# Designs tried in a protein design chat: VHH binders against q9u1q0. Part 1

Every score and structure here is a prediction.

Target 1, 362 residues: q9u1q0
Amino acid sequence: MSECLMFGMDCEARCMTSMTADEENICFLVGTNNIKNDKNQVNKLFMDPEASRLMSKTFRHPAGEVRAIAAHPTKSTILATCTADFSSLGGTHSITIWNIEEDKRTLETVSRLPTEQVMSCLEWEPNSMKCAAMTPFRPEIQLLNMENGPEIVQNLKIPLENEEDEMFSATWSPHHDGNMLGVTGGRTAWCIDCRTDNEYLKIRDAHIHRTISMDFNPNLQHVIATCGDDGYVRIWDTRSTSSALTSLHPHAHWVWSVRFHPVHDQLLLTGGSDASVVLSCAQSVSSEQQIEFRDDEEEEEDDDLVEKLQDGQLERIDEHEDSVYACAWSSADPWTFASLSYDGRMIVSNVSRKHKYALMQL
Structure headers, positions and changes below count from the first letter of each chain, unless a header shows other numbers; antibody chains aren't numbered by Kabat.
ipSAE, averaged over its two directions, is called F for ESMFold2-Fast, E for ESMFold2 and O for OpenDDE. V2 adds 0.75 times the mean of E and O to 0.25 times the DockQ between the complexes of E and O.
[cut] stands for letters that were removed.

## First folded at step 1 (VHH; framework vhh_etentamig_d1)

Design e1
Fold by ESMFold2-Fast, scan of step 1:
Formats: sequence, structure tokens, C-alpha cells
Structure e1 (fold): chain B 362 residues (1-362), chain A 121 residues (1-121)
Amino acid sequence: as target 1 above (362 residues)
Amino acid sequence: EVQLLESGGGLVQPGGSLRLSCAASGFTFSSYAMSWVRQAPGKGPEWVSGISGSGGSTYYADSVKGRFTISRDNSKNTLYLQMNSLRAEDTAVYYCAKDLYDFWSGYPDYRGQGTLVTVSS
């Protein structure tokens, strides 16, 4: 019963983020990977509040593909991108902060930092002016000051298990005042305290081949989810990493993205190379337990038991036609999410009413 | 599942020519832009050339412009790279790529094995 609204771009796209600064309007930003450098765009997709319709505004992204995109946590007119241009030997790559000029449909450069490698991850810390940047080709996370930047303030080195392993994701913990970063590379997931050099919590062999992404539970500070190319999502207690708390199998193949619901930690959103988006329930390891009760002292003819959610698949969306690389929850509507497949198809969906009531224990 | 199989590499003298082929399966080939990426010994990956899904637009790195020609046959799900006036610095493993992020996975059923081109005499 999820209602799906689609938007198709004329070229490939891999990166998407929610406009977290806009808490009133459902809004997402998507960057393109057009081979023709001067044809790349940032598309702003938003709901028309009067018509309940998905609208788009296209902004020209000058020079190169958008390889990563991040929205400013408090200013809806500011975004940052990682640019890739391989048209010359060595390439020209950068991290750029942009002002959105709505009337002109242009992005105005605020500041630019050239980089030696293409950055594939760019994550803005919501309570500070720090951003984490990462390339798949080096075991290193760059921490950037974005207030007067981009400016590199710290380089965190990741101790890879194998020299040939790639880096896949970096994400901020919501629980550690901007001092904890989750990182995946090879088969491993790390939790890194940014205040202490080389203090790493690691979950090695979290997945069989690649541990592709991770996310932090919004309510439980010691719980994380990981996803990998074995099609699994595993939920871990970071205090006891010898075995997962639970394993879910939402996809037939590689899982590119895993995102906890920002409030209801029993709900996970995933996207996979099987071209599907799956809403999964992890009720058994969530912060909230559903209680079954019965009154044996008085006669009841009707069934007044509270409905329980079961671990596993709640809903599957099969309207994508290529690998789903990115998923994001809306900051404005807690029941709205978006997914992006490489063919440039973006789908905006809502959690079905029946699942909302079950999650709220109604 | 996406499968890419490169062929046509080998040893060639400076000034010589080679034609590389990439057989693609597991996706609607004509709907996607395709690229050639190379990696020389001890160096990172370098994008070489790209072609639009229809074949109507082609793009080249400055290092190969005028010497290499990218083409595709959508009826055969095959991508080609015609390499002329080869130089020692063109020595590399050449990869066919649907997405540059994905080519570096190292996972055999997601990216091609590559084809080695050695320019030497």
C-alpha cells in the first residue's frame, strides 16, 4: 500500500540526500553522473504543499559528475558536492560548497577545495560545522571545517584488514556530539572516536565479501546496522561484537544502503542491486517492545490483544529497474522516504497506514 | 546480474593498433552510457573514454583524444575501443565499466576481468 511518486532523470545518478534543514517541506537533492561534464545537474525534488504532487527544480552543476552530495544541516540554501572530472590525466576533483539560487536555477560557488582523489562520500555532522569526506581508494577519512571551508582539520587513518580492501561508507553517530563516525571497508565496520587517534571498535567479517554501508540506531547508542553483498542486514551491539543480535535477509543480492527510521528503530529501509527497496522490521532488537496482555478475571468475547510486528519484511517496492544505490528518510514527514536507482529513477514513497498503526501500538 | 567480459588485449609495438571488445549482459545495454577505464602498473584508475546509450555522443580523455575511438553495437550488447598510434604509456589493464564506482569492486561477477594491453618492443 505504499504510494509511489516517480521522477526520471535523463542520465545516470548515484547520490541523493534529504534537505534536513527544511522541516516543513518534503525535499530531496539528487546529483547526476553524466559523462558529458557540462550536462551534470543537481535536481531538487519537493512536494507541492497545495497539490500533493512531486515537483522538480534543476540546477546546473558546472564541470563534472556529482559523486557525493550533502545538504547543510540548518541552512536550506546551502549544499556541498564532490566533483569528478577524468577528462585529463590525473583528473580534476574537488569538494565545493554552493549557494542555491532558486530564481536563476544556478548554483553559486561559495568555496572550493581541490582533492587528489575523487571523494565518494560526504557526510555533514548535524550539530557541528564538520563534514566527513572519503575516497574508496585510500583507508582515510578527511574531517573538514565547513564554516570557513572546506578546510581539512583532521585525517583519520583506518587500519584495513587487507591492503587491497576498498572504503565504502562513512556516517555520523547521532549519540556522540559529533565525535563518533561509523565507517565500512572491505568486510569490516568500524566505530571511530574522532577525539582519540587510532581508537577503533571494529566488527570484522560483518558480511561475507563486502560490508557496504551502516547506520546508527537513533534511540540505542550501542546498536548499529550493517548491510553487505550477501543480501543481509545485520544488527549489532557494539559492546559485544562476536555475533550479531539479529540477521535479516531483505534482498536477493547486494544491499547498497541501510537506514534506520529516525524515530521508530524497529523500521529499516534498504536498497539493493536486485532493483528493490525493502521496508524491514527489527522488532525483537528495537528500543520498544510490544506487550501482549489478557484479562482472565473478566469475560471478554472480543479479541482486544495489541497487534505485534514480526521481524522480517513489511513491504517491498519493485518499481526501480536498476540497482538502488541510495535511500533517505524525509526530515519533514516521518513516514516519507526516497530511493534512487542508477538509471536516474527516483521514487518517493510513504509507509503504509497499517504499518504506522502497528508501529505506534494503536 | 551485471556481467562484463573484456577481450582483445595483447602485446603490440609502439605506433601499433589494437581493438578491444566488451560483451555485456544482465542489464538493458542500450539504456546505459558505457566507459573504458584503464589502470597502469603502480597507478590509480584512469577514465579513458565514454559513449552514450544510443551511441550518439562520445567522450575522450585528453591523453587519448585523436588516437582512440569508442563505439558500441546495441544489437550485440558489445562495446568497442579502437586504439591507434599506441604509446608505451598506454600500457595498462583495460576495463569495461557501466559505473566507475562499481568497476573498483574487485568482485568478479560485478566487473569484468579486464584485458591487458602491453606496448613494448
Scores: ipSAE 0.000, ipTM 0.289, lowest interface PAE 14.1, mean pLDDT 82

Design e2
Fold by ESMFold2-Fast, scan of step 1:
Structure e2 (fold): chain B 362 residues (1-362), chain A 121 residues (1-121)
Amino acid sequence: as target 1 above (362 residues)
Amino acid sequence: EVQLLESGGGLVQPGGSLRLSCAASGFTFSRYAMSWVRQAPGKGPEWVSGISGSGGSTYYADSVKGRFTISRDNSKNTLYLQMNSLRAEDTAVYYCAKEGDYWELGPFDYRGQGTLVTVSS
């Protein structure tokens, strides 16, 4: 049902981001994990508006494998990567800010911070110009000043329940003026207040074995989604965490990414190790459902509303052939999203007209 | 689909030897560098050894250099770790890992279930 356009790289890739500074053109950045260290690239994939075709521009990534990628929120010529460079024995690791030279097809180093371990997460806070960086092997998040850096300005300690647990994700809350970070590790999801270096919220055992990623509802300050190795997505009210508001089961294997639609919080996009991308509806816990609900209405009217706006799978994309590690909504078109599988296949999809019209009418 | 099956662990006395094996399936084995990663109780994962896809280059952590030897047989899709002069500090669960997932935790089927090595008198 959704229109799908495919682009294949001839090597592995794990990280992808939307180019948020470009609000006019559908554009994504993908970093490679090429076994040949000197052949690693950042690929800029964009939609040709006249041909409805994916176009690409390839930039050599001179610092080896790209393990995380973040686009500058307001400058379309700036990006940052977390890298593993195997040009020397044992490898070297860094966080580097790059200037994109479009005409030369090159990435020019602006500044670099060497790191002791590979960083697997890098997310640019859109309003504060801070980045959050994380390695899977230490229970801490590094906050970086990107204007004068990268320069570490703060280390946030994460209180792991089990010292053997690994860290999986870090993401910024859109609701706290750059001062709240969502973090997952082990079976737990945290919201950390960056001002106080303190735990605001902890959801223990959010998933059976591993809580792999999370995202914040764009409209409701107290609602988050988590995903895990049990194949579930759970939606939580942070004010009442004893049980999830709802549980969805979109995947048969690990769920690597969960992303609310940036406006329509009924929609969640997920990618899993079952090589699928699923567009799910969480209507019952969306902002629209809360406003429209009235418990003293007639039973048949309530049934009609519930039956038309049901939780569950809306669409499944089975065109990937490997674990889908990254998903992102376009910043230029609200109905376009992209997914990336480890074999280097990127798929750009559009929400079907049926679902789009239903949401716009609501 | 991707599967890694470690074997060869067990109880061994200090100074003894063990040979670990990892049977790989579901991917083109010769294309990927492979690693051995170990995790001792209460500690984080420690990279032990790595080998290039062709087998032409090998790498070792300082803690095991001169005692451990990594090798592979691409015709059998099998990775090996020969461990000599074992010490109590080598006690850990040993995991076989495809290089792309080593630093970023992948599904455990990519790293395998692990094999326990206990060095004790």
Scores: ipSAE 0.000, ipTM 0.166, lowest interface PAE 14.5, mean pLDDT 82

Design e7
Fold by ESMFold2-Fast, scan of step 1:
Structure e7 (fold): chain B 362 residues (1-362), chain A 122 residues (1-122)
Amino acid sequence: as target 1 above (362 residues)
Amino acid sequence: EVQLLESGGGLVQPGGSLRLSCAASGFTFSSYAMSWVRQAPGKGPEWVSGISGSGGRTYYADSVKGRFTISRDNSKNTLYLQMNSLRAEDTAVYYCARDEYGSGDLFPFDYRGQGTLVTVSS
């Protein structure tokens, strides 16, 4: 019995992000994929600290379906969306920067860039005003200047193994000052140097048919996690990619999202098409295993009183009823996370106390 | 463009100490993790130690943990390796490497220096 709070929307939703600019209040943004074009919205979900309740504010999204959503890293009133707008015959696609008007419950257009294809990924680089955008239909990542834009300033080409393969994810490395992206497509994961379109690390056949997402270890820059359609999460040392450091099997079906905890790299959060959210432990390959030995030999063996964390599943949340497409850690509380299933159900959960104490060694 | 220049190697007795330096130029030094890699006679290259761009995280091979200390001075664009309690098995050419992708073994050789020889013998 994990502590879970649920919020249901009356339509499908696929994209969610934490409001990273708000470091005091637990807050998430969710965009909808309503088949009725003019009924699409962005919902702001936030915790009431006095009532321990999940509150919601609804904002009309006047540009159709929300296919990707990104919160501004330092400005809590600004967000960007990738849209598919069917208000006109044939449809239109764009990347739009919005100002959030709290009093009017509306999103006001700051600037817009029309796109040739629908974009399915939009990630704001934490230390700059640039975004990475990706469509599943072309093997390239578009880098956008968001200060004067959105404006495309660079296209990174991805050497896809098969022409039929789709692109699945793009995420920023926290270690290279905005110069490295992790990208997945087909069966492959890449680490791309943004200063050149020629340099990449490549892990082929990371998963059986689809490598769907990846994330960077926040403490160890040579360690990444990948997830795929085989239900596995694999953790890799980028210096030796012939085999994974460890493999975890948290899901019975496709894994759509994998996220390291932002501080405790023992913890991985995943969501899958089996309608579950899993909190996993990768203790054996975490930064805790890499700390330097102390001058004194091992201390007395009073550690018999404390059980060491084991690799594998710590907790499973089975409260979703559809594919879980998005997971995110809160930027305001390190022990809170959120998950979103396609039927529009959002769940906010906490890491259990016993796991917190084990990780903090308290 | 990118240049890495190692120094500080030499002949030392077992149990002795040496400090290696690497002067970097042609790139924004603080934006990159850096590694030390060594190659002993007749053996393949071995990753020894790594340090994050900020210097906030350090990593060591089990063979050197507790004896070697990696550090950097971003104001001087210089990487260091303090080697204590040296053993005959530490005899190798030591290379400074820019770590593009967090890799010490496979990828940093594209941006490595000429190396500095460390010989530990009685």
Scores: ipSAE 0.000, ipTM 0.111, lowest interface PAE 19.9, mean pLDDT 82

## First folded at step 22 (VHH; framework vhh_etentamig_d1)

Design l4 (at its last look DockQ between E and O 0.19; V2 from the best seeds 0.00; counts 0 for: pae E 3.6 > 2, placed apart)
Fold by ESMFold2, look of step 22:
Structure l4 (fold): chain B 362 residues (1-362), chain A 121 residues (1-121)
Amino acid sequence: as target 1 above (362 residues)
Amino acid sequence: EVQLLESGGGLVQPGGSLRLSCAASGFTVSSYGMSWVRQAPGKGPEWVSGISGSGGSTYYADSVKGRFTISRDNSKNTLYLQMNSLRAEDTAVYYCAKGRDEFLKGYFDYRGQGTLVTVSS
């Protein structure tokens, strides 16, 4: 479509993050997955707001594939990756902190922690030097202090019910002062308090076979969203986990990413293996709906006379030609989001003006 | 726990045949994209062949197309690579690899220890 901008990398990719330390410019980081070590890179994608053009800078990643990428919370020149280097038969793997070298267009090592297994998840807590790291093949979360290089300070055990299940994702809660992780594995989502390794909430059987990702509602501390291999997105109240508050079916295949809008919690961004990106509305379970319903109870029959967002699909982006593995809202502009498909295509999109103005109530 | 055990390698003369096996445990092999990857002595790894979970579509590198056949037996949870008309350039350690969904993505997400194939006169 004319309303989205595309950039193609000549390399496969699965991981993307926003550059959270840069709240002035729309900027995303993408890491590549190429079996040939010398072809891997981190791509910095950014927009000139005056020109509305998508621009890129490519930085060589000398440690093989980028299996996860995390931006430093306050320094826009520092990032961390989980690395997989298969130049030898056994492979070598690490969690590495890098400094971006603009002139040489490469990443310079600040510090490295070798790992026995490839880590596929690296999540930097946005208000601290804490990170969570995870491999899909062990039911554990490694908590890291990143202050003086990656250092394991705690190992959280995840109570998987079946030995055949794998771990999928971890996400920090914005509501618990950097002390709670949302974790998905098997068919289950957990909310785990990192201060106590025995206390957790679980949402059992959230999806048919695989609960692939989750996110926390930014405004309602007990509301989360999950997505899975059944093409569904489900919204849950963690105080009553026996059934979902609502279920949306935006995809025809595995959903890899679900993200609440960071302000307007009615909006959910999802991407999946059906090569689509969907912007969905869950107005009925949002922070705005509870206020509006209470005021208009006696005029319920006339609610259809007002332009209101309704639950369901708002926008669909079908411009990808491969599985969409990552979606992110911009840290610099609340109406901009990005999506990444495995073939290295990145699309930057905007919420349409009709929906934007309905949300701003202008 | 995911486990992949490759077997069936050995010494064979040029023009000969071998069948490699990859016994999988801890997951259902037909639910995932699966690949064979090889690494010749002193060289980087090379993707050889893959089979998708959805519909079982098969794919081959140009260097092996027409000579190698990938297949799987769901009742044994096992992936196979039939290798015919072998050449000296096929000498390598062969690995099977599991993807993270039904498509051929992330060919080295998890792999076994490998089995050595040596093609020599």
Scores: ipSAE 0.393, ipTM 0.738, lowest interface PAE 3.6, mean pLDDT 85
Fold by OpenDDE, look of step 22:
Structure l4 (fold): chain B 362 residues (1-362), chain A 121 residues (1-121)
Amino acid sequence: as target 1 above (362 residues)
Amino acid sequence: EVQLLESGGGLVQPGGSLRLSCAASGFTVSSYGMSWVRQAPGKGPEWVSGISGSGGSTYYADSVKGRFTISRDNSKNTLYLQMNSLRAEDTAVYYCAKGRDEFLKGYFDYRGQGTLVTVSS
């Protein structure tokens, strides 16, 4: 059983991110979205390496609810949030860049972009000062330059199949030099080239009801994963999308998040409305499988049957009591991941030793 | 300016009924999905009910299904929540929100200041 550390926040939360700028410490940022405007905060959760204890630093978020949160790729003291402030009649929304004042336990506004609608997705491109922002209420993705404050530089129109369809997610491809976005809306997943504003890929009816999230395989440029209301994770070859390469069924209800492991692309992390977090294996469609096929042509059958991980569920975390809205791999430790449920419970988990060793022997 | 104004809250006995109203201004309610959400003392927000922009679909949380009814009057630009068979656990501040149902992870653009519903003997 993987060791799990738990932390309960005082407020409801739906968004989290790994602190990518901190490569030495396991750190996550969580934003709360409580109806009481003045109670909202950003929490920095980090593991004390000496005590194997989860620690928390809380920062007041004066701009109301945190609807999305993104860490600066290279600066550990900078973060951005999509905000919803309902202290006034009707509410105000923004994308705001903050400086973390750790000693004062405050967030200082660096720059703010007012938005007409609430944004629910904010993704910082890891290798640039670009962000993608999305609202469920408009069929578009806003690309922002964050260098001198959030500035809209491009609006990508998303060709939703139906007018009533909602937008659900946007994620950067680790490939294509920061010019490719994965987008989900309605029942459809897209890959969009930001340079041309053209659809590179469209997978219609990727899931039976809604396609909620997607991610890119870090090692294979032509492989993506989607998840949705049907409880399935489907892995696709972008070169041929008539059918999925494989389908996993890790959840009995809606899957809100799917994330490839950053190095071992056979591992997928998912969180769902069934209050579960699942570590799944998709070895059969991973980069590791492709290497084995190449090597088997040359290497004689040395019988040492390295027990290959099979496709399916490896681990399940059931300690959440509410819907899991977010999950993330640690940027500091590839064997550590975190999950967040609506009730503000965060769980930091490690891949089991058994599975770790199985993967390393491959 | 977009405004949502809730009304109709009050004190009721268990088993009683209330009808909440949400008067919208600054936008047309029939053009958007609308929702009711509630927050009980010491608890987080809970999505209660939603209606599609077309009005053709209505959605309910399991906790209120069969007891609550969401509706809309386009001529009045008003959203309603008929609450029947009220229980103590229904005690909460009820908010009207611009945005569709629980599928949006409880996200909405705008919400009112809320109206208090207290169910007590």
Scores: ipSAE 0.214, ipTM 0.657, lowest interface PAE 2.4, mean pLDDT 91
ESMFold2 (binder alone), look of step 22: mean pLDDT 83; pTM 0.857

## First folded at step 27 (VHH; framework vhh_etentamig_d1)

Design bb6 (at its last fold request DockQ between E and O 0.28; V2 from the best seeds 0.00; counts 0 for: pae E 2.6 > 2)
Fold by ESMFold2, look of step 27:
Order: sequence, then structure tokens, then C-alpha cells
Structure bb6 (fold): chain B 362 residues (1-362), chain A 122 residues (1-122)
Amino acid sequence: as target 1 above (362 residues)
Amino acid sequence: EVQLLESGGGLVQPGGSLRLSCAASGFTFSKYAMSWVRQAPGKGPEWVSGISGSGGSTYYADSVKGRFTISRDNSKNTLYLQMNSLRAEDTAVYYCAKGSRDEWLKGYFDYRGQGTLVTVSS
């Protein structure tokens, strides 16, 4: 029942986001990292509702490579990228806010903040003009106010265990009014209150060598998921971090992205270097009540037919042929998701009807 | 601070040879894939060759395969490019580039050096 539609961009790409301001149309944005600066673009990938097929519009990205991309939370014509241009020693790099120019099929600069290093993470807090940016090579997160162009307002220091460790990802918590940031680096995940520079919770040794990404449970404020280079996804209670609540092993290779379903928090979307995308179930630690069977005198027959979900793989998408670096749920249809592999293949998929209905009954 | 310092460029006749070197510092050299990238005057950059962190895997653009050899000496933090059977089309500034950690990604790098000029002319 898993259906997928594919689009190839003929160009290397590593970053993708949903167009969060468009809640009516399934739409994703992908940025390229082509060594030839004038070949870089942002692709707007969207579904034709009548034909149920993928359509694309290509917009020239005139500032070189796209190393990260973030959608404006309320304006579907505005996006931001981390740009890289290596034409000179040290490079010419930036965080740039763009306006989409439909007629010219290009991005026009709204505002730009030059950076000394390539920033590889850009995470727009979905309910504000706050944004987090980072480079893998410094143990710090830059917090930006995007209201009048990108402006650095705070620098969060991350206490990495080893100087050689890299930073990997940042994501905003939905539970703390835009004040908590989840961050991964080295083997560790942090939850950091941005209002208090030196307060954090950490999950040490979440994965064998690298904790690559994380996400917050949308319904349970103390629950997070992590993924790493051991092929595992682990679910944690931040109040008791000595061991994971559960561990899932969806991939045979590094896991680059993990995302909770925006409503049904037992469902996790992952993509990895084994060229697969996996929908996993963590029912045992979800917020949704599973119907338990008791003595047969107590329950109606209809309740006895409820499908029992168990932890593990629900669906696997094997149509990629290169490492999957990004996956995202649609902002417009909660059962649609997209994945991106390095060779520029985009796949848009749906949760199968069987699993969709089982999940909605919980 | 990451530093990549290329050397070994110069003027050479067609059919000749050069060996380029790149001295690396500011990172754990053996953990990162490395590349050579070149840019001819007035043209866009072109990926030339890549090598894994250990040196066990090497990669070449079709235009240079069989003529160029990439290598590295992790004990000296140095990347090399041996260029044989040089042609006029090989004239370019050659850049050393620091790639991804623990994996090879064609065309991906986070730092490049200042470059060294190779001119192939009679």
C-alpha cells in the first residue's frame, strides 16, 4: 500500500524542508550543492491534486550552493538558505533570506548576513522569527532574529566532550514556547533552554560514535528520539537519561534524519545511508492508548478486533539509490512524506491505508 | 583554523608531468576525504579527483582517469596529485579541498586552499 512518486533533479542535493506556510498544498523545497556555482537552484516540488503526480518549479539560487534551507513560517514566498561560494580563499558564505520570483524563476535577495564559515544547519522556529544556525566545526549554535534580516542575537556554547567531535543537528521543541532547542554533537544529545545560556539536559552516549539527529515528541514534552551511525533510533525520557525507553534498528547504515509524525507520535520517519526510508512504530512509549484485552466477559466483540501495534518497522521505501540525507512530513497532508537522496532523487510517499487507519484508531 | 596549502604548480610542456602537494592542518587529516578541484581561467570549477580518509579508495573524473593519480600520506598530513601526460586543457588553478568525514561525497567540500597554478603550454 505504500505508494511513491519520484522526481530527479540531475544535481547533488542534501537539504530539504516542507513549505510550512502552505497548509493547503503538498509542497517541499530542495536545495542543491553543485560545485558549479551558476548551476545551483532551489526546487519547489509539489503535488498536482488532479493528477496525483509530482510537479516541479526550479528557481535559480544565485549565491552558490545551498547547504541548508528553511521555510518562512507564515509566508510561502519567503525562504532562507545557508549559502556557500568557494570562489575565493575562505569562501563567501551567508545566511540569506530570499523572495521567490515566479516570473524570473530565480530567488531575489531580501536580506543577507555574511558568515565566515559555511553554516550547515538552519532551523526556523515555527511560531516566531527565531532561527538557529550552526556549522559542524564549532561547538556553538547561533540564534538569529529574522524579523529585519538575519541578525545574530545569541551564541550558545555546547560543551563537547572532545574537541574533534562535530555538531550535527538542531531542532526546536514544540513544548516550550520556542525557548528550547535540541542539539546533537559527538555522541550526545542536548536539550538547551535558550533563555539561560548554561542550563541543559544531556543524553550522553546516545549512539556508538555519532548522534546525528533528534526530534521532540509532539505530545510528550519529556520524550525525544535520536538517531545515529549505528543504524538505531532510540527514544528517551529526558527525566531519566541513563537508558533509552526503547531502541529500534531500522537501518543497516548511518541514520541521517529522524522525525516524529506530527500527530501520531508512535510513528517515526527515518532515512539513512543504506538508501532506505523507514516508517517505524514506537507504540510502547507513545502518548496514544493501546486497547488492552482483559477477561472475555468484560469487552464487546468489536473491541477484540482492534489491531495491536508493536514496536518495529511498519513500512520501508527502497526506491532510493544513494544515501538519504533528509526526510520530512508534509505540512498540508499529515500522511504524506518526502525523502531526498544525495544524487538529487526526491520521493514523495504516503503512509499505507492499512497503517493509516490502524493509527487513527489509537 | 583549517589550512590547506597547495604547491608544485608551474609551467610545463604538453606531455609533461607535475606533482602537486597539499599540506593540511587544523583538523584530523586521516578522518576526512580529500579532493582536488581545478578551475580554468574564465570557467567554472571542475572536480578532478578524490580519496578516502584512509587512502583505500580513489576516484577520478573521466577527463583525467589513467593520467592522474591521487594519494595521501596521513603521517605527514599531505595530499598529492601526480599529473602525467598533461594537455593544454589541464591548464587551471588546482585546489586542495577538505571533504566529508568518514565517507566520500563527490563535489562536496567545506574548505578549499589557495590553489596552485598549472599552465600547460609550449
Scores: ipSAE 0.546, ipTM 0.826, lowest interface PAE 2.3, mean pLDDT 87
Fold by OpenDDE, fold request of step 28:
Structure bb6 (fold): chain B 362 residues (1-362), chain A 122 residues (1-122)
Amino acid sequence: as target 1 above (362 residues)
Amino acid sequence: EVQLLESGGGLVQPGGSLRLSCAASGFTFSKYAMSWVRQAPGKGPEWVSGISGSGGSTYYADSVKGRFTISRDNSKNTLYLQMNSLRAEDTAVYYCAKGSRDEWLKGYFDYRGQGTLVTVSS
């Protein structure tokens, strides 16, 4: 049983991110989304290596609900949030950059961009000062320069199939030098080149009802994964999208998040509305496809048959009691991941030794 | 500017009735589904009821089904919640929100009110 650490924030939450700037410590940032405006906070969760205990530092978020959260790629004291502030009758929305004052346990506003619509997705490109922001209510992605405060530099129009379709996610490709964005809306997944606004990829009806999230294979430029309402994770070759390379069914209900392992692209992490987190294997479509050299040579019974990882579920975390909206791999430890459920429960888990060993022998 | 303003909350005895209102402005009211959400002391928020833009479809949480009735008057830009057979467990701050139950599940409410307190106590 993989060691699992749990922490309850006693506040509803839907967004989390790994603190990418901290490569030494396992650290995650969580934004809360409680209907009471003044109760919202950002929580920094970190593992004490000596105590094998999950610790938390709470910071008041004075701008209301956190609808999305992003960590600065190089500065551990800087974060950005998409905010919904209902302290006034009219409510206000923004993208805000904050400085973390650890001693005071406060967030200080560095800069703020008011937005007309509430943003539900904020993704910071890992190697630049670029962010992608998305609202469910407009068929567009906003690209922002974050260097001197949030500034919209480009609006990417997304050609949704239906007027009633909603936008769901935006994710940066680790490939193409920060110029490729994965986008989901309605039942469709896109890859868009931000330089040209050209559609590189379009997968219609990737899932039944909704295509909710997607991620890029870190090792293979032409491989992406999608998840949706149908409980499936589908892996696609961007060169031929008539059918998925493979389909996994890790969840009994909606899949809110899918994430490739940053190094071992055989592994996919998913969270769903069935309150489960699943670690799946897609070895057959990974960069480490074991070419079974059928050497006809004699079955020497060498006992060390390293059980080859098979496609499917490897591990399941069922300790959540509510919908899992977010999951993330640790930036500090590739074998550690976190999951967040709506009720504010955080679980930090490790890939089992068994599976780790199986992957390392590959 | 979009505004949602709840009213009608108060103290009521168990078994009593109360009607909440939500005045909406700043958007085309009839084009959007609306919801009531509540948060009881010590508990998380709960979706209570929803109504389509036209008012033709209504939805209820199991906890309030048969007791609560959601309605709207699009000519007045007003959302209503008739609450009958009130119970102690119905004690909560009630919020009017722009959006459907599905949007609630997604966390996509873009606007909501400040809430009105309903206390059910003998």
Scores: ipSAE 0.825, ipTM 0.928, lowest interface PAE 0.7, mean pLDDT 94
ESMFold2 (binder alone), look of step 27: mean pLDDT 82; pTM 0.849
OpenDDE, look of step 27: ipSAE 0.580; ipTM 0.827
ESMFold2, fold request of step 28: ipSAE 0.005, 0.479, 0.383; ipTM 0.401, 0.795, 0.751
ESMFold2 (binder alone), fold request of step 28: mean pLDDT 82, 83, 82; pTM 0.846, 0.846, 0.845
OpenDDE, fold request of step 28: ipSAE 0.806, 0.713; ipTM 0.919, 0.882

